# Miniprotein binders against q6w4x9r395to579: the designs that were tried, part 1

No score or structure here was measured in a lab: all are predicted.

Target 1, 185 residues: q6w4x9r395to579
Amino acid sequence: GHCSLEGGSFVTTFDARPYRFHGTCTYILLQSPQLPEDGALMAVYDKSGVSHSETSLVAVVYLSRQDKIVISQDEVVTNNGEAKWLPYKTRNITVFRQTSTHLQMATSFGLELVVQLRPIFQAYVTVGPQFRGQTRGLCGNFNGDTTDDFTTSMGIAEGTASLFVDSWRAGNCPAALERETDPCS
Structure headers, positions and changes below count from the first letter of each chain, unless a header shows other numbers.
ipSAE, averaged over its two directions, is called F for ESMFold2-Fast, E for ESMFold2 and O for OpenDDE. V2 adds 0.75 times the mean of E and O to 0.25 times the DockQ between the complexes of E and O.
[cut] stands for letters that were removed.

## First folded at step 7 (miniprotein)

Design G6 (at its last look DockQ between E and O 0.60; V2 from the best seeds 0.00; counts 0 for: pae E 8.6 > 1.5, pTM E .533 < .8)
Fold by OpenDDE base, look of step 7:
Structure G6 (fold): chain B 185 residues (1-185), chain A 82 residues (1-82)
Amino acid sequence: as target 1 above (185 residues)
Amino acid sequence: SPEELESEIKLLLILAEFLLEMLEKLGDPELAEKIKELLKKVEELIKKLEKKGNPEVEKEIEELAEEILKLLREAWKLEEEG
C-alpha cells in the first residue's frame, strides 16, 4: 500500500483515494497492530501563508513506546527533541539520506517512509501486505475499497474529508477545511 | 531475543542493499563487494537461526552485524565526502 502527502494539502490513501484538506494540527496518518510498540505515524500541518486555506505539511513524526522520530522541513531528524546526525538507527528503524533532497525511514516491520524536503515538503508511506485491512488514520484502511476510507477513529464512515480528518487529530486544533480538488489535475 | 536480533539484522540488510546500490553508482566496487559478502553470510546464518535460539549462531550473527555496521559507516563517510 502506498499513501502520499503531496502539494501541501493533498492526500492519497493506501486504496488510492485522493482528497484535500486544510488543517493546522497533528494528525494520525497510520495506526496498526502491525506496528511494534504501539507505533504510529503522524503528520504535522501548519500555516504556510496568510490565509487559513494556505496550509502545508511541515513534519512527519513516528511515535512508539520506545522511539520518537521527527522529520521536519529544516532537514532535522530528532528523537525526543534531540537533533541526530544521519544515519540515525534504532533497534528496528533507520533514518538516512536517500538523496540530496530526500530522506528515508526504513524499518524491519514493513513500514517505509520517504520524505521529500525540497522544493515542497512531501511524504510517501509504504506498507507491506501484512498491513492489509489493518490500518487506520488519514492513509485509510488499506482494504481495496475507496468508499470506506473516510472511516473515523470511532469507526464511523464519513462522507466528507473534513470530518474524517478531524477525527484523527492528535491534539486540540481548529476544524479542518475540505477542498474538492483532484491532486492530479 | 532471537526475534529481536533477526529484526535488527533485517533492517541492516535493507540498509546494506541501499548502500550497495549507492556504492555501485559511486564507483567503489571494493567496498561494495565487502558488504555483499557479509550480507550473504548473514543471510545464511539467519536461515540457520530459525526459532530454536542457537546461541552460537546468534553470536556469529551479532559479530557479522557489527562488521556490517562498520562498513556501512565507512560507506556513508565516503558518500558524504564525495
Scores: ipSAE 0.028, ipTM 0.359, lowest interface PAE 4.6, mean pLDDT 84
Fold by ESMFold2, look of step 7:
Order: sequence, then structure tokens, then C-alpha cells
Structure G6 (fold): chain B 185 residues (1-185), chain A 82 residues (1-82)
Amino acid sequence: as target 1 above (185 residues)
Amino acid sequence: SPEELESEIKLLLILAEFLLEMLEKLGDPELAEKIKELLKKVEELIKKLEKKGNPEVEKEIEELAEEILKLLREAWKLEEEG
């Protein structure tokens, strides 16, 4: 399964359902029992232009009980906030430069992340077949059916990206729907 | 556990295969041959893991991981400087 975060705020799910949203928050991209130690992959979006509605990916975060890895355009930061030189390795995760413009996070548990740093910050998530039907978050549920990829954190399938994305916020950020109705948007 | 050791060996294979591909593109046959030898050693660790929970396999995994990561850093610096 492949999930992509491209072109500012465009997302394509593991089941190939494309959507776009506008938000400045941290969102749960992927949760699964296949990720060790209650692991989750998260995406951080922020303003990218003069319009309040223009947002883009600025960081990807892997978080579990054992690991915190923050990948942004300028650095990789781990557990205690220290920037790390690449390659960086734990028992089951390695982060390294794939090319001058791309980083890769490889894992032993079937998750692979490729981050394009330039010309724009984009991310590509790949999961192995053991994840089928066992994912939640912005990347969808990976069950081969696009009609329920917008399943919220409460387990409700929504027809709109805004309500779906809103349910996957991490923290007290403004809802994506509220930002769409902003007079300046 | 044996499951953890198998996972670490799979990660070493991923890193070593990436490093080999990188070094073949750089055209450094001496360094590429060193990585091929390390790859063979990592693949042979799977056979040793049949004894499950072997402390010698754990130490060998750590030593090979350090060697592979060191060579990856060296190869990356070489590619950047040319």
C-alpha cells in the first residue's frame, strides 16, 4: 500500500483515493496494531503562502512509546530534541539520505517512508501487506475499497474530506472546516 | 527474542543492499566489494539464527550494523564531494 502527501495539501490514500484539505495542525496519518509500541505516523501542516487557505506539509513524525523521530526540511530530531546526523539507527528504524533531495526511513516492521525535501516537502508512505485492513488515519484503512477510506477516528465513514481530516487532529488545533469558512480564506 | 533478531537482520539487508546500489553507481569497485562481503555475512546470519536467542548472533548483528553504517556515511560523503 502506498499513501502520498503531495502538492501542498494533497493526499492519496492506500486505496488510491485522492483528496485535499486546508489545515494548520498535526494530523494522525497512520495508526495500526502492526506498528510496535503503539506507534503512529503523523503529518504536520502549516501556512505556505500569503493566503490563509494555503497550507503545506512541513514535517512528518513517527511516535511510539520507544521512539520519536521528527523529519523536517532542515533536520531530523529525535527523542530528546537533539538534531541527528544521518544515518540514524535504532533497533528497528533507520533514517538515511536516499539522494541529495530525499530521505528514507526504513523499518523492520513493514513501514517505509520517503521524504522529498526539495523542491517542495512531500512524503510517500509504503506499508507491507500485513497492514491490509488494519490502518487508520489520513492514509485510509487499506481495505481495497475507496468508499470507506474517509473513516473518522470515531469509526464513521464520511463523504467529505474536511470532516474526515478534522477527526484526525492531534491536539487543540482549529478544525479544517472552520478554516474553510474563515472570511479571509 | 528470535523475532527481534530476525527483524534486525532484515533491516541490515535493506541497508546493505541500498549501500551496494549506491556504491555501484559511484563506480568504486573496491568499496563495493567490501559491501558485497558484508551482505553475504548478513545473509548467513539467518542460518545462525536457527538456534534462536543466540548471544553470539546478537553481537555479530551489532558489529555488522556498525560496519554497514560507517561505510554508508563514508559513501555518502564521497558522493557529496566526488
Scores: ipSAE 0.017, ipTM 0.459, lowest interface PAE 8.6, mean pLDDT 77
ESMFold2 (binder alone), look of step 7: mean pLDDT 70; pTM 0.568

## First folded at step 17 (miniprotein)

Design U1 (at its last look DockQ between E and O 0.49; V2 from the best seeds 0.00; counts 0 for: pae O 5.6 > 1.5, pTM E .775 < .8)
Fold by OpenDDE base, look of step 17:
Structure U1 (fold): chain B 185 residues (1-185), chain A 81 residues (1-81)
Amino acid sequence: as target 1 above (185 residues)
Amino acid sequence: GPALLRLLLKAFKLERKAERLEELAKKLGDPELAERAEELKERAYELFWRALERGDPELLEELEELLEELKELLEELRKLE
């Protein structure tokens, strides 16, 4: 399954359903029992302009009982708040520079993350087949059905992205908006 | 970077520094300092999750206060070295 966060506010689920939203909080991208140590992948969004519709991805966070890895738009990789030189390896996670503009987080448990740093901060999440039907969050449920991707944290299928996205907030922020904006914002 | 991310990272750093302080305090035979460090660690941990869950701007102020406390504790530790 491939999930992408592109263009500042666009998301494509594991089931290939595209949508967009505007929010300025941390959101759960991926939760799964297949992630060890209660792991979760999160996306941090912030304002990129003066309007509320000008939002962009600014960091990706992998959080577990053992690791707290942040990849930020400032090309900083941290674990537990400490800046790390690349390549950086933990027990089952390796972060390294893939290209001049791309960082990769590789894992031993079937999660791969590629982060494009420039010109736009974007993220690409790949999960193995063992994750099928066992994922939740903004990246969807990876069951091959796009119609139920907007399932909230409470297991309710929503018709709009805003309510779906709001249910996956990890922090306090305004309600997510679905507005037509410049993808480059 | 974003304010929330900065807060989270600072909270992490505080927690880790407090943890290190606790360990050092124990090695130096100062249980009181170790206890204070443990408390600070716990508060930092709590603050991190509160920030993640609530994201209130006032949490930054709390974090700054905790950082000042950490600084004081570190100074005390240095006196033991």
Scores: ipSAE 0.018, ipTM 0.343, lowest interface PAE 5.6, mean pLDDT 86
Fold by ESMFold2, look of step 17:
Structure U1 (fold): chain B 185 residues (1-185), chain A 81 residues (1-81)
Amino acid sequence: as target 1 above (185 residues)
Amino acid sequence: GPALLRLLLKAFKLERKAERLEELAKKLGDPELAERAEELKERAYELFWRALERGDPELLEELEELLEELKELLEELRKLE
């Protein structure tokens, strides 16, 4: 399965359901029992223009009880500190330069992440077939059925992307004066 | 937003710097400095996790406290030369 996070805050789920959202927060992109040590992949979004409807991906974070990896446009930070040199390698994870503009995180547990750093920060998530029916988050549930890809963190299938995305917030949002009070879909 | 990314990155970098300080203090024969560095490492580790799971205005203040403590420990380490 393939999930993509592309410019303009566009997402395509593992079941190929496209949607767009307008938010400035950290969101859970992928959770699954197939990820070791309670692993999760997260996406950080921020404003990218003059209006609230211009938001973009600024970082991808992989977290488990054993691993912390933050990939942003300008730097990568790992359990070994700021990675001035790639590759970074653990028993299960390798982060390396795929090309001058792309980084890849390859794993032994069926998750692959490719991050485009330039010209626009984008991410491409690939999971093996063992993940089928066993994912949750912004990338959907990977069960071959797009009607329930918008399943919230409480297990409720929603018909709109905005309710679905909001349920997967996982971190700080701006202070009240910077808070978006009128979200668009 | 950008404040969250900066908080996460700084807390994580602080944790790694404190670990390296702990290791060096042990090598230079100051186990009390090493223990202080280990405590700083653990507080930075917790700060990173708390920032990921929830927002709290006190997280930025705690980061600044930990950064000041790192500066003090680095000065103490330099004196072991």
Scores: ipSAE 0.200, ipTM 0.575, lowest interface PAE 4.0, mean pLDDT 80
ESMFold2 (binder alone), look of step 17: mean pLDDT 82; pTM 0.791

Design U2 (at its last look DockQ between E and O 0.80; V2 from the best seeds 0.69)
Fold by OpenDDE base, look of step 17:
Structure U2 (fold): chain B 185 residues (1-185), chain A 81 residues (1-81)
Amino acid sequence: as target 1 above (185 residues)
Amino acid sequence: GPALLRLILKAFKLERKAERLEELAKKLGDPELAERAEELKERAQELFWRALERGDPELLEELEELLEELKELLEELRKLE
């Protein structure tokens, strides 16, 4: 399964369903029992311009009970330190510079992440076949049915992306369609 | 915009700094300083989550306070070296 976050606000699910949203929150991209130590992949979106429609991916975060990794356009921070210490290697995860503009997170448990740093910060998530039907989040459920990709965190299939996306917020941030100005933005 | 990301990264860096100080304190045989460092690490962890959740306008101030406390702890550890 391949999930992509492109163009600042475009997502294509593992089942190849494309959609668009404008949000300035942290969202769960991928949760699965196949991820060890309660692992989860998250996406951080923020304003990229003055209008509400000018939003973009600014970071990808992997969190588990053992690992914390933040990949942003200008900096990578891991349990071992900053990007200057790449490659970063743990028991199951390796983060390394693939090219001058691309970083890769490789894992032993069937998750691969490629991040394009420039000119646009974009992310590409690949999961192995063992993840079929066992994924949750903005990347969908990877069951071969595009019609139920918008399944919320509560297990309800939505017809539109807005409620679906909002259900996968990591915390109490404004809804994508009801954005409030963040003083930290 | 990019300010919140900076806070996320700052919180994470402070957590790592605290962890390093904890390890140093243990090596130097000062359990009190090690405990203080651990506490700061836990605070940093919490601030990191708050940053991710984007729900706390007071986050910057708390991060700055945490930074100052870490600096103080570092100075104390330097005296032991």
Scores: ipSAE 0.636, ipTM 0.830, lowest interface PAE 0.8, mean pLDDT 91
Fold by ESMFold2, look of step 18:
Order: structure tokens, then C-alpha cells, then sequence
Structure U2 (fold): chain B 185 residues (1-185), chain A 81 residues (1-81)
């Protein structure tokens, strides 16, 4: 399964459902029992461009009881410290510079994250088949069907991306407003 | 950079600095300064989670205060080296 976070707040779920939203918050991107130590992948979005309604991905965060990893365009911080301490390597996780423009987090538990730092900040999440039907968050539920990918944190299937996205906020950030988005979102 | 990301990064960097000061205090054999470093580390962890969840403007002031406490701790540890 592949989930992508691109450009103007575009997301494509593990079931290939595309959507767009505008919001300034930290969101749950992926949760699953397949992630060890209560692991979660999170995405941070903030304002971009000249319009207050334009937002984009500014960081990806992996958290578990053992790991803190924050990846952004200009800085990477891990349990070992700042980027000069890359590669970051544990029993299960390696974070390293794949190229001058890309970072990769490779894991032994079926999660792979590739982050494009330049020319714009984008992220690509890959999960193995053991995750099927066992994911939740902005990347969807990975059940092979796009019709219920907008399932909220309360288990309610929504018809709009904005309600779905707002349910996956990590905290009390302002809600995304559909009226401030591109008509396709 | 974005205000939310800046708060998240600042809190985590302060946590890492506090951890390094705790290690230094233990190496120098000063348990009171090691305890202080641990307290500041726990405060940084709390602020990291608040930044991740809320991103409130007041967090910047709290983070700056924590930074000043860490600077003071570093100065005390340098006197012992």
C-alpha cells in the first residue's frame, strides 16, 4: 500500500483515493497495531503561499514509546539529536540521506517513508500487506475500497474530506474549512 | 519556518539539550544538577506534546523560559569541569 502527501495539500490514500484539504494542524497520518511500541506517523501542515487558505505539508513525525523522529525541509531531529547525527539507526529503524534531496526511513516492521526535501516538501508512505485493513488516519483504512476511506476517528464514514481530516487532528487546532479549499477538495 | 513546526522543533531540541546536560552532570558526579537536568527534560517533553497537539502562541514564551533555565544549568556545569 502507498500513500502520498504532495504539493498543495494533496493526499492519495492506501486505496488510491485522492483528496485535498486546507488546515494548519498536526494530523494522524497512520496508526496501526503493526507499528511497534504504540507507533504513529503524523503530518504537520501549515500555511503556504500568499493566501491564508493555502496550506502544505511542513513535517512528518514518527513517534513511539522508543522513537521520536521529526523530518522537515531544513531540519531533522531524532533521539540522537540533529541531522549531523544521521544515519539514525535502531534495532527496527534506519533514517538516512538517500540522496541530496531525499531522506528515507526504512523499518523492519513493514513501514517505509521517503521524504522529498526539495524542490518542495513531499512524503511517500509505503506499508506492507500485513497492514491491510489495520490502518487508520489520513492515509485511510487500506481495505481495498475507496468508498469508506473517509472514516473518522469515531468510525463514521463521511462524504467530505474536510470532516474526515478534522477528525484526525492530533489536538485542538482550528478546523479545516471546505469553503476555503479548491472545489475539488 | 511555520510557527507550529518551529514550536515542535524547539521543544524537541531543548529536550535533547537537557538530556546531554543530564549526562554531563552524571559524568561530573553532581546529582543535584543531574536531577535539575532531568526535570528540565521532562518539561521539554511536556511542551513537545503540547506543541504537537495545540501549537498555542503562549508555548513560545514557555519554551524561551526553558531555554534560559538550560543556559543557567550549562553555566553551572561548566564551572565544575
Amino acid sequence: as target 1 above (185 residues)
Amino acid sequence: GPALLRLILKAFKLERKAERLEELAKKLGDPELAERAEELKERAQELFWRALERGDPELLEELEELLEELKELLEELRKLE
Scores: ipSAE 0.679, ipTM 0.853, lowest interface PAE 1.0, mean pLDDT 84
ESMFold2, look of step 17: ipSAE 0.648; ipTM 0.849
ESMFold2 (binder alone), look of step 17: mean pLDDT 82; pTM 0.791
ESMFold2 (binder alone), look of step 18: mean pLDDT 82; pTM 0.786
OpenDDE base, look of step 18: ipSAE 0.620; ipTM 0.834

## First folded at step 19 (miniprotein)

Design B4 (at its last fold request DockQ between E and O 0.56; V2 from the best seeds 0.63)
Fold by OpenDDE base, look of step 19:
Structure B4 (fold): chain B 185 residues (1-185), chain A 81 residues (1-81)
Amino acid sequence: as target 1 above (185 residues)
Amino acid sequence: GPALLRLILKAFKLERKAERLEELAKKLGDPELAERAEELKERAQELFRRALERGDPELLEELEELLEELKELLEELRKLE
């Protein structure tokens, strides 16, 4: 499954459902029992301009009982190593520079993350087949059915992205604003 | 950078700082200072969580307070070197 966070406010789920939202919160991007140590991937959105519609992804955060990794445009911070120097390695996670503009987080448990640093901070999440039907969050449920991708944290299927996205926020944040999805994005 | 990200990173870096101080305290054989460092680290962890949740206007002040306490701890550890 491939999930993408592009263009500042566009998301494509593992099931290839595109949607758009404007938010300035931390959201659960991926939760799954397949992630060890209660692991979760989160996306941090913030204002990128002066208007309300100018929001963008500013960081990706991986959290588990063992690992804490924050990937931002300018730096990577980790709890178990020298974040200033790549590659960073833990027991089952490696963060390294893929290209001049891309970082990659590789794992031994079937999660891959590619982050484009410039010119736009974007993220691409890949999960193995073992994750099928066992994912939750903004990336959807990876079950091959796009119609139920907007399932909230409470297990309710929503028809719009706004309520879906809001259900996956990490805490008290303003409500997300839904916009039309540009298929070219 | 964005304000939210700055808070998240600041909290995380303070946690790392506390960890380093704890290690230093252990090397110097001072368990009390090590415990103090551990407590500060736990506070940093909590502040990091709060930063992710973005619903706390007092977070910055608490982070700054934590930084000062960590600096004090460092000075105490330096006296043992």
Scores: ipSAE 0.659, ipTM 0.852, lowest interface PAE 0.7, mean pLDDT 92
Fold by ESMFold2, fold request of step 22:
Structure B4 (fold): chain B 185 residues (1-185), chain A 81 residues (1-81)
Amino acid sequence: as target 1 above (185 residues)
Amino acid sequence: GPALLRLILKAFKLERKAERLEELAKKLGDPELAERAEELKERAQELFRRALERGDPELLEELEELLEELKELLEELRKLE
């Protein structure tokens, strides 16, 4: 399965359902019992250039009980320190510079992440077949059916991306509640 | 408030700095300074979680306080090298 975060605000799910949203928060991109140590892949979005209502992808974060990896356009930080200590390698994860513009996180548990750092920050998530029907988050549920890919964190299938995306905020951000008069979409 | 990514990165970098100071304190054989470094590392980990999940406005001030405490700890450790 393939999920992509492109053009700053566009997402294509594991079941090939495209959508676009804007919001300032960290979102759950992928959760699954197939990720060891309660692992999750997260996406950080923040305001972009021209308009206060437009946001773009600024970072991807992998977090588990054992690993903490933050990848952004200008900085990469892992448990071993800053980017000059790449490659980062554990028994299950290797993070390395694939090319001058691309960084890759390869794993033994069926997750692969490729990040284009330039000219625009983009992310490409690939999961193996063991993840079928066992994913949650912005990348969808990977069940082969696009009609329920907008399933919220409460298990409700929504018809719009905005309700779906809002449900996948990584936490209950107090600043996000104060911004509800200008809600994320 | 400040940019969300900036808070996340600052908290994680402070966590890494605290861990390096903990390692230095253990190398120098100073268990009290090692315990202090571990406490500051745990505080940085909590601030990272808060930045990732909430990004609240008090977070920058708490990160700046943590940075100053880490600088003080480093100064103490340098006196022992």
Scores: ipSAE 0.720, ipTM 0.867, lowest interface PAE 0.8, mean pLDDT 84
ESMFold2, look of step 19: ipSAE 0.713; ipTM 0.863
ESMFold2 (binder alone), look of step 19: mean pLDDT 81; pTM 0.778
ESMFold2, look of step 21: ipSAE 0.668; ipTM 0.849
ESMFold2 (binder alone), look of step 21: mean pLDDT 81; pTM 0.773
OpenDDE base, look of step 21: ipSAE 0.650; ipTM 0.853
ESMFold2, fold request of step 22: ipSAE 0.678, 0.676; ipTM 0.850, 0.852
ESMFold2 (binder alone), fold request of step 22: mean pLDDT 81, 82, 82; pTM 0.784, 0.790, 0.792
OpenDDE base, fold request of step 22: ipSAE 0.593, 0.582, 0.575; ipTM 0.833, 0.830, 0.829

## First folded at step 21 (miniprotein)

Design Fa (at its last look DockQ between E and O 0.67; V2 from the best seeds 0.64)
Fold by ESMFold2, look of step 21:
Structure Fa (fold): chain B 185 residues (1-185), chain A 81 residues (1-81)
Amino acid sequence: as target 1 above (185 residues)
Amino acid sequence: GPQLLRLILKAFKLERKAERLEELAKKLGDPELAERAEELKERAQELFRRALERGDPELLEELEELLEELKELLEELRKLE
């Protein structure tokens, strides 16, 4: 399964359902019992600086009881320190510079993350088949059925992206612009 | 206000600095300074969580105060070298 976060806050779920949103918050991108130590992948969105209503992905964060990894366009910080200490390696995770413009997080538990740092910050999430039907978050539930990919954190399937995305905030967000205003998706 | 990412990164970097100072304090055998470093590390961890989950506007000021306390701790540790 593949999930992508591309410019302009475009997302494609593991079940290939595309949507777009506007938000300035941290969101749960992927949670699953297949991630060790209560692991979660999170996405940080902020305004693009071009227009008040435009937002974009600015960082991807992996958190578990053992790991704290923050990847952004100009900085990477891990439990070992800042970016000059790449590759970062644990028993289960390796974060390394794949190319001059791409970083990769490879894991032994079926998660793979590729981050394009330039020309625009984008992220690509790949999960193995063991994740089928066992994912939650902005990347959807990976059950092969796009009609319920907008399932909220409370388990309610919605017809629009707005309520779905808002339900996956990691916490509070003081700015109202982080919410969808469009009536579709 | 400050961008959310800026606050997240600053909090995490201060946590790393506090951990390094705690290790130094333990190596130098000063339990009071080691306890202070642990307290500052725990504060940095809380500020990281707040930045990630809440994004409160006061976070930048609290992070600057934490940075100053870490600088003071470093100066005290240098006296023991």
Scores: ipSAE 0.607, ipTM 0.825, lowest interface PAE 1.2, mean pLDDT 83
Fold by OpenDDE base, look of step 21:
Structure Fa (fold): chain B 185 residues (1-185), chain A 81 residues (1-81)
Amino acid sequence: as target 1 above (185 residues)
Amino acid sequence: GPQLLRLILKAFKLERKAERLEELAKKLGDPELAERAEELKERAQELFRRALERGDPELLEELEELLEELKELLEELRKLE
């Protein structure tokens, strides 16, 4: 399964359903029993401009009972400290430079993360087949059915992206917006 | 803006700082300072969580306070070296 966070506000689920939202919160991208130690992948969004529609991904965070990793545009911080050199390995997770503009987080448990640092901070999540039907979050449920990807944290299927996204926010944040303001207006 | 990200990173870094100080305290054989470091680490962990949740306007102040306490701890540990 491949999930992408692109263009600042676009998401494509594991089931290849595309949607967009404008939010300034931390959201659960991926939760699964297949992730060890109650692991979860999160996405941090913030304002990138003055309007509500000017939002962008600013960081990806992996959290478990044993591992904590924050990947942002300029910094990578792990359990072992700030990564000043790559590759950096923590337990069964390795972070290394894939290209001049891309970082990769590789794991031994079937999760791969590629992060484009520039010019736009973007993330690409790949999970193994063992994750099928066992994922939840903004990346969807990876069951081959796009129609139920907008299942909320409470197990309710939503018809709009905004309500779906809001259900996966980590805390008290402004409601996500689905509408994009015309940048030319 | 990126302010909240800065808070997240700051909280995490403070947690790491506390961990290092705890290790140092243990190395120097001072269990009291080690315990103090552990407590500060736990506070940092909580502040990190709050940073992720983005629902606390007082977070920055608390992070700054934590930093000062960690600095004080470091100074005390340096006296043992």
Scores: ipSAE 0.643, ipTM 0.850, lowest interface PAE 0.8, mean pLDDT 92
ESMFold2 (binder alone), look of step 21: mean pLDDT 81; pTM 0.775

